# Ledger of designs, part 30: miniprotein binders against q53ft3

Target 1, 195 residues: q53ft3
Amino acid sequence: MFGCLVAGRLVQTAAQQVAEDKFVFDLPDYESINHVVVFMLGTIPFPEGMGGSVYFSYPDSNGMPVWQLLGFVTNGKPSAIFKISGLKSGEGSQHPFGAMNIVRTPSVAQIGISVELLDSMAQQTPVGNAAVSSVDSFTQFTQKMLDNFYNFASSFAVSQAQMTPSPSEMFIPANVVLKWYENFQRRLAQNPLFW
Key: E = the ipSAE of ESMFold2; O = the ipSAE of OpenDDE; V2 = 0.75 times the mean of E and O plus 0.25 times the DockQ between their complexes.

## First folded at step 4 (miniprotein)

Design x9
Fold by ESMFold2-Fast, scan of step 4:
Structure x9 (fold): chain B 195 residues (1-195), chain A 83 residues (1-83)
Amino acid sequence: as target 1 above (195 residues)
Amino acid sequence: SKLYEVEIEVRGEDPKRAALEIAWLAIRLGAEEVEIEVDGNKVTITFEVRAESEEYARKIAEWLAREAERRGLEVEVEVEEVT
């Protein structure tokens, strides 16, 4: 029913269903994540009067999950982008070797989606500055990513066209798209503000 | 889950950007063997994706193509199980 997208990672569309109305995605190495997009796959709408509350959780110092409400997805707003970089590591929660970067244990966070009545959702308040939840924001996010991809892929397509002088039947090989993905992921890892 | 081959054809004025969007999102979905073929005002994106059923694979393909359709481009989707 739902998808979860992180820039520089493969999208997840196979949420674990933990209850009739609850779905979870795992986010390994979440400390490197700035934004998460949650979206509906579009073909199975919520029943009338219902929507999805989107939660983020990370393990506390004792390994217990701490849940925070990020925002909502509904039939009218089927995708939302959330900034989680301010929620996971910060002023009061740095790793013991944070300044030295000597040892880092992998951390796994979760995105939870709870199917709830719209009336109940309207009475909830998402955490401050976490949610940029709008379809427009998702479109802008996607367009920014695609602008980078389009320019990169176009340069490769031109090179290929020079080898084969039939532009109307130009092929962009799968490895060109994969190479762009690898380059983008490397750039994002080195500078999360890259895009 | 099973492996399905998805083919999405996009036609119209300036279909390349929409096709690249579809290809990029397909890669993010874990798609394999992703190919793009450009032929004038038609762009074809072909890839393989794992899904629980052919119907689910088709729903993924339709979701990927949704923005191209919203922009007034013509879209055709074909899905077939890989044996």
Scores: ipSAE 0.012, ipTM 0.249, lowest interface PAE 9.0, mean pLDDT 65

Design y1
Fold by ESMFold2-Fast, scan of step 4:
Structure y1 (fold): chain B 195 residues (1-195), chain A 90 residues (1-90)
Amino acid sequence: as target 1 above (195 residues)
Amino acid sequence: SEEDLRKLQWLVIRAKYENDIELAREALELAIEVGDTRTVRLVLKWLLIIARRQKDPEIVEEAVEIVLEAAQEEGNEELLRLAQEIVRQF
């Protein structure tokens, strides 16, 4: 139902379902991540009157998850860009001497999506620094995402001569992806707010 | 109407998600128009938080003035009390 994209990394489209209404994406090496995009896949809409609350979780000094509300996705606004770099700074007090003598395990954060009633979502307040509000910042990040997606998709390109018959497998011609990329980029340059 | 309440919920969510004060003001005016005092309270409380974060009290002061004007025009004591409550939290 959902996808999660980090600039420069492989897109994730298979969330782990941890409850009837809760989905999680793992973010390994989250300290290197500045922005995360959460989006709905085009296949399954939210039930009427419902949407998704998007949370960011990182382990505190005791290894317990600390959840922060980043924002929302809905059928009317099925994608969102969040800045998480500020949220992982100044978390907890670590004793510097202890940290220097311990081999650290890789940090793994999570993006959580909770399917909630719109009324419940309206009552919640996202962390103020998470949403990308600047038109210039949005345009820059969108261009990076666009480049990343195109590069990812084109990395799977094969010529028709290399294809084997596979009736159940769907293929998208590389030229169609390129055409979409060019059209989107052109529209973004003309009007950064076209989406 | 139930349709108006759904529109209000969407506007509030969008305003908070986008940190859009003008969208929040639009939600506030609609909430007053349809008589949804609970949503008026939600929007005012969020604008109070934003005013504190940005250190710009005019953000919430302007919203309170809209509520006070509507309270006076409609003779709505509940809106008047709500506005006074928010002002005490400035």
Scores: ipSAE 0.000, ipTM 0.274, lowest interface PAE 15.7, mean pLDDT 72
ESMFold2-Fast, scan of step 14: ipSAE 0.000; ipTM 0.193

Design y2
Fold by ESMFold2-Fast, scan of step 4:
Structure y2 (fold): chain B 195 residues (1-195), chain A 90 residues (1-90)
Amino acid sequence: as target 1 above (195 residues)
Amino acid sequence: SEEDLRKLQRLVERAKQENDIELAREALELAIEVGDTETVLLVLWVLILIAKQQKDPEIVEEAVEIVLEAAQEEGNEELLKLAQYIVRQF
């Protein structure tokens, strides 16, 4: 019924059925995966009033699986792209003694699909750093990113001790970006869809 | 350098005015070539705004991947830090 695609890998079209309404795809070497696409094969639609909730699972520090809701697929939206890079552990790990002490432990994550009632799915909230599906959710996501970019830019300004020649009117100076950000926040608070 | 900066400014202005994601992507590639971290950050913000208006979050994710790949290829420490920071936030 379902397919799972990871960039650079062969598409999986044979999910393991673990219950009447539950299907699983294995994702080996998940530390190298940024995005996962889940889609319906188009041969068998969901029963009327039903859809699929898409979950991601990885082993925590104790080896126990942790399931997180990524989003949904339905007959009306039969494919979805999810970003899982922010949900993984072990990213950029380095030992004090250098690369010689880096331990490589292969691990397998899973994509789970649960066939559920559309009404039940409407009551659930996917994790914040996966798919963004609504205008309101996208506004919240955009605001969070702008706050992070602003903090990053201000950190750079403080850390820069050396002065470079001031740009002409043909250049885009950092203070203009910060001023634009402040203006954007004000307008976003008044009308989230102004841009 | 001067010609590249003028072209970049023109691309950024057009991308914002026309809500054109391809122009934003072209501006991002040029900003990375110029090697100005502050300019790269500005172009990324413009791309995010265009994606919001078009309601296509995949474009934002694609831009992050482009920056990360370019930073790895060039070995530019500032771009690498920027790419790592952005990936962590998304």
Scores: ipSAE 0.000, ipTM 0.217, lowest interface PAE 11.1, mean pLDDT 60
ESMFold2-Fast, scan of step 14: ipSAE 0.000; ipTM 0.196

Design y3
Fold by ESMFold2-Fast, scan of step 4:
Structure y3 (fold): chain B 195 residues (1-195), chain A 90 residues (1-90)
Amino acid sequence: as target 1 above (195 residues)
Amino acid sequence: SEEDLRKLQKLVEYAKKENDIELAREALELAIEVGDTLTVRWVLIVLLLIARQQKDPEIVEEAVEIVLEAAQEEGNEELLLLAQEIVRQF
């Protein structure tokens, strides 16, 4: 029913259902994540009067999950962008041996979606400025991701005379990347939520 | 306008086909006039690709200056951020 996108990672479309009304996505190596996009797949709408409350969970100093409300998705607003970089647990605990935490294993955070009544959701307050849900902000965020990919790919472009191809290597012509970029940008301009 | 967008698309197409940095620069100036940040980004990326192939860093500096001047005159924060991103990339 739901998807989850992090810049630079493969989109997740298979949420783990942990209850009739609750779904979870795992976010490994969450310290490297600045923004998370949550969206509905469009296959199954929420029942009338229902929506989804979006939560973020990180482990506290005791390893227990701490859930924070980020915002909401509804049939009328089926996608939302959230900034989580300010919500991650700090490493600068005030300890006598604060810098002696030798083992730093990447932790897994979670995005949780709880299907709730719209009236109940309206009475809840999301944390700070986590929500970035306007279409304009979403378009700019998506454009930045698109530009990042295009710039990265094009930085490897060389003329055929400069190539030293190995028989096992594959090459993609630079103009194919540009055509994809132009097509994607045209579609984005017509409908920012087309994907 | 519709006419300006068609002219812009032709300029970009010719700049890519001919690998012509001057047409790309003219396209950038026109893109700024239409006020669409996505269009400005598109044309800038085309210009940057041509500049890299020709190994001409001066064109990148000129493009940044054009965008910065437009950002200041319009008070457009999106164009300001775009100019800063280009400086970082080059």
Scores: ipSAE 0.000, ipTM 0.077, lowest interface PAE 20.2, mean pLDDT 64
ESMFold2-Fast, scan of step 14: ipSAE 0.000; ipTM 0.193

Design y4
Fold by ESMFold2-Fast, scan of step 4:
Structure y4 (fold): chain B 195 residues (1-195), chain A 90 residues (1-90)
Amino acid sequence: as target 1 above (195 residues)
Amino acid sequence: SEEDLKKLQYLVERAKQENDIELAREALELAIEVGDTETVRLVLKVLLWIAILQKDPEIVEEAVEIVLEAAQEEGNEYLLRLAQEIVRQF
């Protein structure tokens, strides 16, 4: 019913069913994972009034699972992207997986999906703002873009004394702004993380 | 076909010039349909750029969903890798 995708890894579409309403994916070498995508396969929808609560679990120093609520998937929003890089050292939240018989390994984390009533899901708060972490990474990327613009434009600053006999003023040639936009857009298309 | 490739190039260029999400989506669907994986990659980067300009990460999430659905339906490892690349940049 569900799929799990990690950047740089093969997609997993075969979740382990640990109860009638509970599914898990294993994430080996989880220390290298920043983002996880959870999605529905689209062939079997949730029953009316139900959705999936998405949890992340990592083993503590004693091999005990620490579960945290990341967010939700529903028929109306069948996929979600979660940032987990900041959650690996946190304390666990209240979760429905407490007594589950789940295979545990020191370097393996898990994504858990619990099929729950939409009403109960609406009253829960995801830990660590995981549902908005994509906004954080997007904000950082936008700030890098702005920094690149100002640095590039500033490198072309000249005094009017170098261009015309108006020596007390400085200005940036208007065509530099146009060149920056074209250069940035072209390079972003080749490699979004080039700066 | 060669006609589809010309239409695809036209849609991509217009999407870039106008920052038009609908044109970009149309280009993405067509690129997937004709199996032009290089253009799929290019359109996904255009959508990332539009998402940055409009401060709307939902644009990228929708693009990822489209590519993942196509990858599963077609069994195309290339499309799967492109989806993974988008997630990494998101």
Scores: ipSAE 0.000, ipTM 0.200, lowest interface PAE 17.7, mean pLDDT 67
ESMFold2-Fast, scan of step 14: ipSAE 0.000; ipTM 0.293

Design y5
Fold by ESMFold2-Fast, scan of step 4:
Structure y5 (fold): chain B 195 residues (1-195), chain A 90 residues (1-90)
Amino acid sequence: as target 1 above (195 residues)
Amino acid sequence: SEEDLRELQELVEEAKQENDIRAARLALKWAIIVGDTETVEQVLEVLLEIARQQKDPRIVEWAVRIVLYAAQRKGNEELLELAQEIVEQF
């Protein structure tokens, strides 16, 4: 379902499935990698309401995996480019003799993809500046979720004159839904990463 | 705005009364956006209690990541302190 591309390397199209909803690509010699592209192969779309959260993992100085959320891929945004050079603990690698050079072994990192509900994904915060297209894809994702909810809720709107009174039923005024929608659109426009 | 803060406070109370993790997560993100550190602290306490009741450390791990990311982006030392406190209290 997914592909992973690194400049100068063979494209990987066979992710290791580690759970029903989790897929992993191995990235050997990751210190030499600046950008990773994650994409959907286009043969099988995500089910309605679902998408993929993209994670990056590298071994720390003790060999323990450190997982970071890079961003998302969805049916509406089926590919994303991530800059991982700034996420490596080898930032000091340019200092040949420096005590700040951190040597990591093994040199294998991983890209993980978790298939999740879009609502769940909207509650997660990617690491800053990792995804080249993170702002646009995340804003589009959030806007689609807001639009879908508003359209769904408003499709049930009726005037008070059309309602049959039912004391056991709860009703939400349409103007409250509209106010919430407008408020979130405004906030999203001011800061696409507020969510 | 005052109206946003009132609505946020209502969501926090709902999360607390119903032990609703989904409401609590939304409230945490909203409190951070509003920039109300006092409400962030209140929501973190709600999430900590839910984590203890459900014996699920992933709830605390999630909350800490969200707060640390916000602290890093905003340069807010108070948020760093709150993240450290929730880890210590768990």
Scores: ipSAE 0.000, ipTM 0.080, lowest interface PAE 20.2, mean pLDDT 67

Design y6
Fold by ESMFold2-Fast, scan of step 4:
Structure y6 (fold): chain B 195 residues (1-195), chain A 90 residues (1-90)
Amino acid sequence: as target 1 above (195 residues)
Amino acid sequence: SEEDLRELQELVEEAKQENDILLARWALILAIKVGDTETVEQVLEVLLEIARQQKDPRIVERAVRLVLKAAQYKGNEELLELAQEIVEQF
């Protein structure tokens, strides 16, 4: 029902259902993540009077998970972008010297979606300014995401002569990625709400 | 709205000239968004022609699904009839 997108990473569309009304996405290597987009796939709407509360969880400095409310998605607002960089665990998780003195394996962060009554959701207050709702901010994020994705994908491009035989892996021609990027950027510049 | 119509016209023309499935799909979404059912029909016809030329029925299948979603969401009977007609033509 839901999708989760991080700039420079493959989109996730298969949430793990952990209860009848609860779904989670794992975010490995979360210390490099600034923004997360949560969206509905559009194939299955919420039942009348219901929506999804979006939560974020990662280990605190003691390794204990803490769930924080980021915001909401509904049939009328089926996507939302959240800034999670300010919610990361302590300075050690972002600071290089935090890993120098101890063996610390970062735990996987999670995005959780809880299907709740709209009336219940309206009474809850998300933490901080996690939700990014202005068109300008969303356009800037989308442009940065496009640039990061294109740069990331292009950095791994190899010529046919450099390819190692690997029939289990799929490859996409670099020109296809470039064509998508240019078309999307052109449309975004003309109408940032086209998608 | 006038700027949306201008963008729509440019996108439809470009998609048809380039036989670009991605541009055609964007034109379809924009036409649905602005409620221009006549342009939706034109774009579906373009996608059908590309699908036949490339022998890839998934192109039409994806387009029909978008129109059906919009028809159900907006309660638009014209879009529903259009989607049903395309299914019959394919």
Scores: ipSAE 0.000, ipTM 0.092, lowest interface PAE 17.7, mean pLDDT 66

Design y7
Fold by ESMFold2-Fast, scan of step 4:
Structure y7 (fold): chain B 195 residues (1-195), chain A 90 residues (1-90)
Amino acid sequence: as target 1 above (195 residues)
Amino acid sequence: SEEDLRELQELVEEAKQENDIYLARKALRLAIEVGDTETVEQVLEVLLEIARQQKDPRIVLLAVWIVILAAKEKGNEELLELAQEIVEQF
């Protein structure tokens, strides 16, 4: 009934049903995941008065799952984007001391969906900054990505004296990258969702 | 198959007599898996009655939702009609 999407990976549409009202997606190699999209599939809506609470779980140092509420999907809001990079590190009930004890961190996390009454969902508070749903959050994220891209691209700039002769190699002036960056910022300021 | 059907019917009767939601949900999953539409209907009626007694619509609505998902996946119009009939009783 649900789908789960991670950039650069095949979409998952076959959630494991672990209870009548609970569905789970496995996220292998979750340390490489920054954002997860959860969405409803097809034309089958939730029953009236119900929705889905979306949770993220990773194994703690004792191998026990730590569940955190990310947000919700409903018939009125059937998709949501969640930032999980900040949740992977150090959000357990205890913070262990000791460099001498190296505990292996399993590479598999889970997205859980619990079908709940809307009234019950309204009483719950998602973890602080997991949801990427506000325009401000999207703008800040996009600006950081643009800065990262510009810095990355500029790191390959070389003077003409340092260019290696290569008939198949193309060179793009740094000014072209800067102009693209400035144009993108201008477009983003006019409409944050243009991209 | 014969033995499985008898075991399923015994499970439904026990769920009904004891108002046991977990047994009813187990019977529902088995009935859907084997394609026993008649037993699906019986289990939904049991859950509807328990939901009325406990004043918790979630008990039967989740079961109806599972039946609708199964109906869509298997292309079973009869299951879809059963789900609609149960919902109308709310």
Scores: ipSAE 0.000, ipTM 0.215, lowest interface PAE 16.2, mean pLDDT 67

Design y8
Fold by ESMFold2-Fast, scan of step 4:
Structure y8 (fold): chain B 195 residues (1-195), chain A 90 residues (1-90)
Amino acid sequence: as target 1 above (195 residues)
Amino acid sequence: SEEDLRELQELVEEAKQENDIELARYALRLAIKVGDTETVEQVLEVLLEIARQQKDPRIVELAVKWVLIAAQRKGNEELLELAQEIVEQF
């Protein structure tokens, strides 16, 4: 149902199913991994109302697993990219793998996928350094891009009285840029994929 | 054409080897014009890596902005999805 990809390594498509709703990928030599991609294979969707919570686990100095929530995959967003290079000394998060007996070895980390209700997933907060993998993250970045563009364009605005003759140069009214920005922002807020 | 694709790949490789931001941006514009989303992705990844090395996100922000504008202008959903994927790498 799931795949896991690390740059420079062979893709894994055979997750170990450790419970009806839980799947695990092993990541050997995890100290060399900066990013991991988790994705759904195109043939088996989640049941209606369900999605997958993605967790990262590494062995601490006592050999105990430290689980951290990275983010989510759903039928509507079936792939996600996670940055894990900053998480090895971070705090563990609440996780559904607490009662599972998973064999651990030094230098082997794991990606865990827990199939959960979408409502339950909405209540959870991924660790801060882990992911830029949601529609919300894209919307925030796109909003910052729009703000940057508008501010840049507006920095060149001059009143008509301040204009000097410049042959072959084209000018657009500043209010046209503002109207474009406002319309784009409104549409993006309604549907990030409107275009 | 085969010749154009070969030239584009040479530009991408040179930009990557030399960490040449302007060359990478030129290659990006050419890839967008040709409609080669695979090469657009490759160039965006090069710029993202330079941005990480120099700790300057503005390097890749400009490139993503160009891809988003092109996606909207052309009605190209594939370019929009690619821009989202690059944002997820941040």
Scores: ipSAE 0.000, ipTM 0.104, lowest interface PAE 19.8, mean pLDDT 66

## First folded at step 6 (miniprotein)

Design L1 (at its last look DockQ between E and O 0.70; V2 from the best seeds 0.55)
Fold by OpenDDE base, look of step 6:
Structure L1 (fold): chain B 195 residues (1-195), chain A 83 residues (1-83)
Amino acid sequence: as target 1 above (195 residues)
Amino acid sequence: SVEELAEEIRLALEYVQRIYERAKKLLEQGDVEKALRALQLAYKWAKIALERAQELGLTELIEEAQELIQQIEELMEKIRESQ
């Protein structure tokens, strides 16, 4: 239903359900994270008239969770990118997740999704610096994702001499992937929102 | 892939099951209103999951979704009868 993505890390698709309408992803080593993507997986949408309020939490100096509203995901906007690096030292309040007994470690932040009515969501105000406001930030995030993918794909590269016969499998030459990567980078440089 | 979609449906049904169980606990605590809201959400997602499972012809997930829907409906009916 929900996915969480950090550049350079594996995609998370299994959120912890902490309440009937609340889901949480853990973000270990959160201090190194600048941006996160929250998205719908696409198979199971929100019920009609509902969406998700996306929150970020980190432990304060006393170890207490500080929650901040980042923004929203909906059926109409099934993904969003948030900058969290500037939030790590900010002030927060106890939000809907504050009452939840969530097991946390000091080095782990959390992304929380609260399933709510769209009308209720419209009355909420996200923190001003959470939305990706700059094209540069988005480009940097995308570049890191591309690099991660390329590194991952290249790790599986084998020479023809190393290949084992597998008639049921299709293979893509590494040079095709590289060409795609180069073309993608070029398009990204021209228009970061080309897709 | 169909397998990936099936996994997403399965995960959704797991969430539905958990919401259902939470609703039961809420009822035990006397929070009927919150329990009903939880069940309504569970019901809606279960229906969507059922539809998706049917579209893909996933028999086991269809049966699971139908069972959950029935359980939710029965519990909602019990709540209504107690009011």
Scores: ipSAE 0.332, ipTM 0.737, lowest interface PAE 1.4, mean pLDDT 82
Fold by ESMFold2, look of step 6:
Structure L1 (fold): chain B 195 residues (1-195), chain A 83 residues (1-83)
Amino acid sequence: as target 1 above (195 residues)
Amino acid sequence: SVEELAEEIRLALEYVQRIYERAKKLLEQGDVEKALRALQLAYKWAKIALERAQELGLTELIEEAQELIQQIEELMEKIRESQ
């Protein structure tokens, strides 16, 4: 149903169901993440008249989750790019003492998808500038998505000596993927909006 | 690949099963309106999963989806009869 893509990381395709209509992807080391893509995998759409409200959650200084509405994914717009770098809490304030006797807290944020009626979603207001808002952000996301795809595809690479017979499956030589990657990079440098 | 499509359908049916189980628990707690809402969502996704499995000829998933749909329909009818 849902996918979650972060530049430089493997794509996540198995959301944790936390309620009948709510799904979550974990984002470890969230402070290093600037953009996320949330998308429909393509086989199982939302039911008619429904869509997904997409949220970002991070632990605050007390370890309590802080949820913010990023935007929406629907059957008519099955993918969206969200900038999360400006949404993180935890600006450090200078103080006369260092961190003393503190417990370790997890540095894990979450992307949440709430399946809702389209009419209900129309009444919601995302936080400002969560959507990708510039060509530079689009280019940065595009390059990171390109790298993530290449790393994902490469994680399945095997030599001919490692292959097992699979006559009903189709295969693509790894060099084809590399050539596509190189061509995409060249075209992106020429025109970030070519795709 | 077909394997990836089948895995998405399997995962969807797992979600549907969990919704069905939550709906039964909600009925035990007396939350009939919430239970019906959950069952309606489960039904819609189960029907979609069935259609996708049929389009791909995935016989085992077709049978699993049909069984879930039947269970959901029976529980919704039971709720309707009690109101």
Scores: ipSAE 0.664, ipTM 0.881, lowest interface PAE 1.2, mean pLDDT 78
ESMFold2 (binder alone), look of step 6: mean pLDDT 90; pTM 0.888

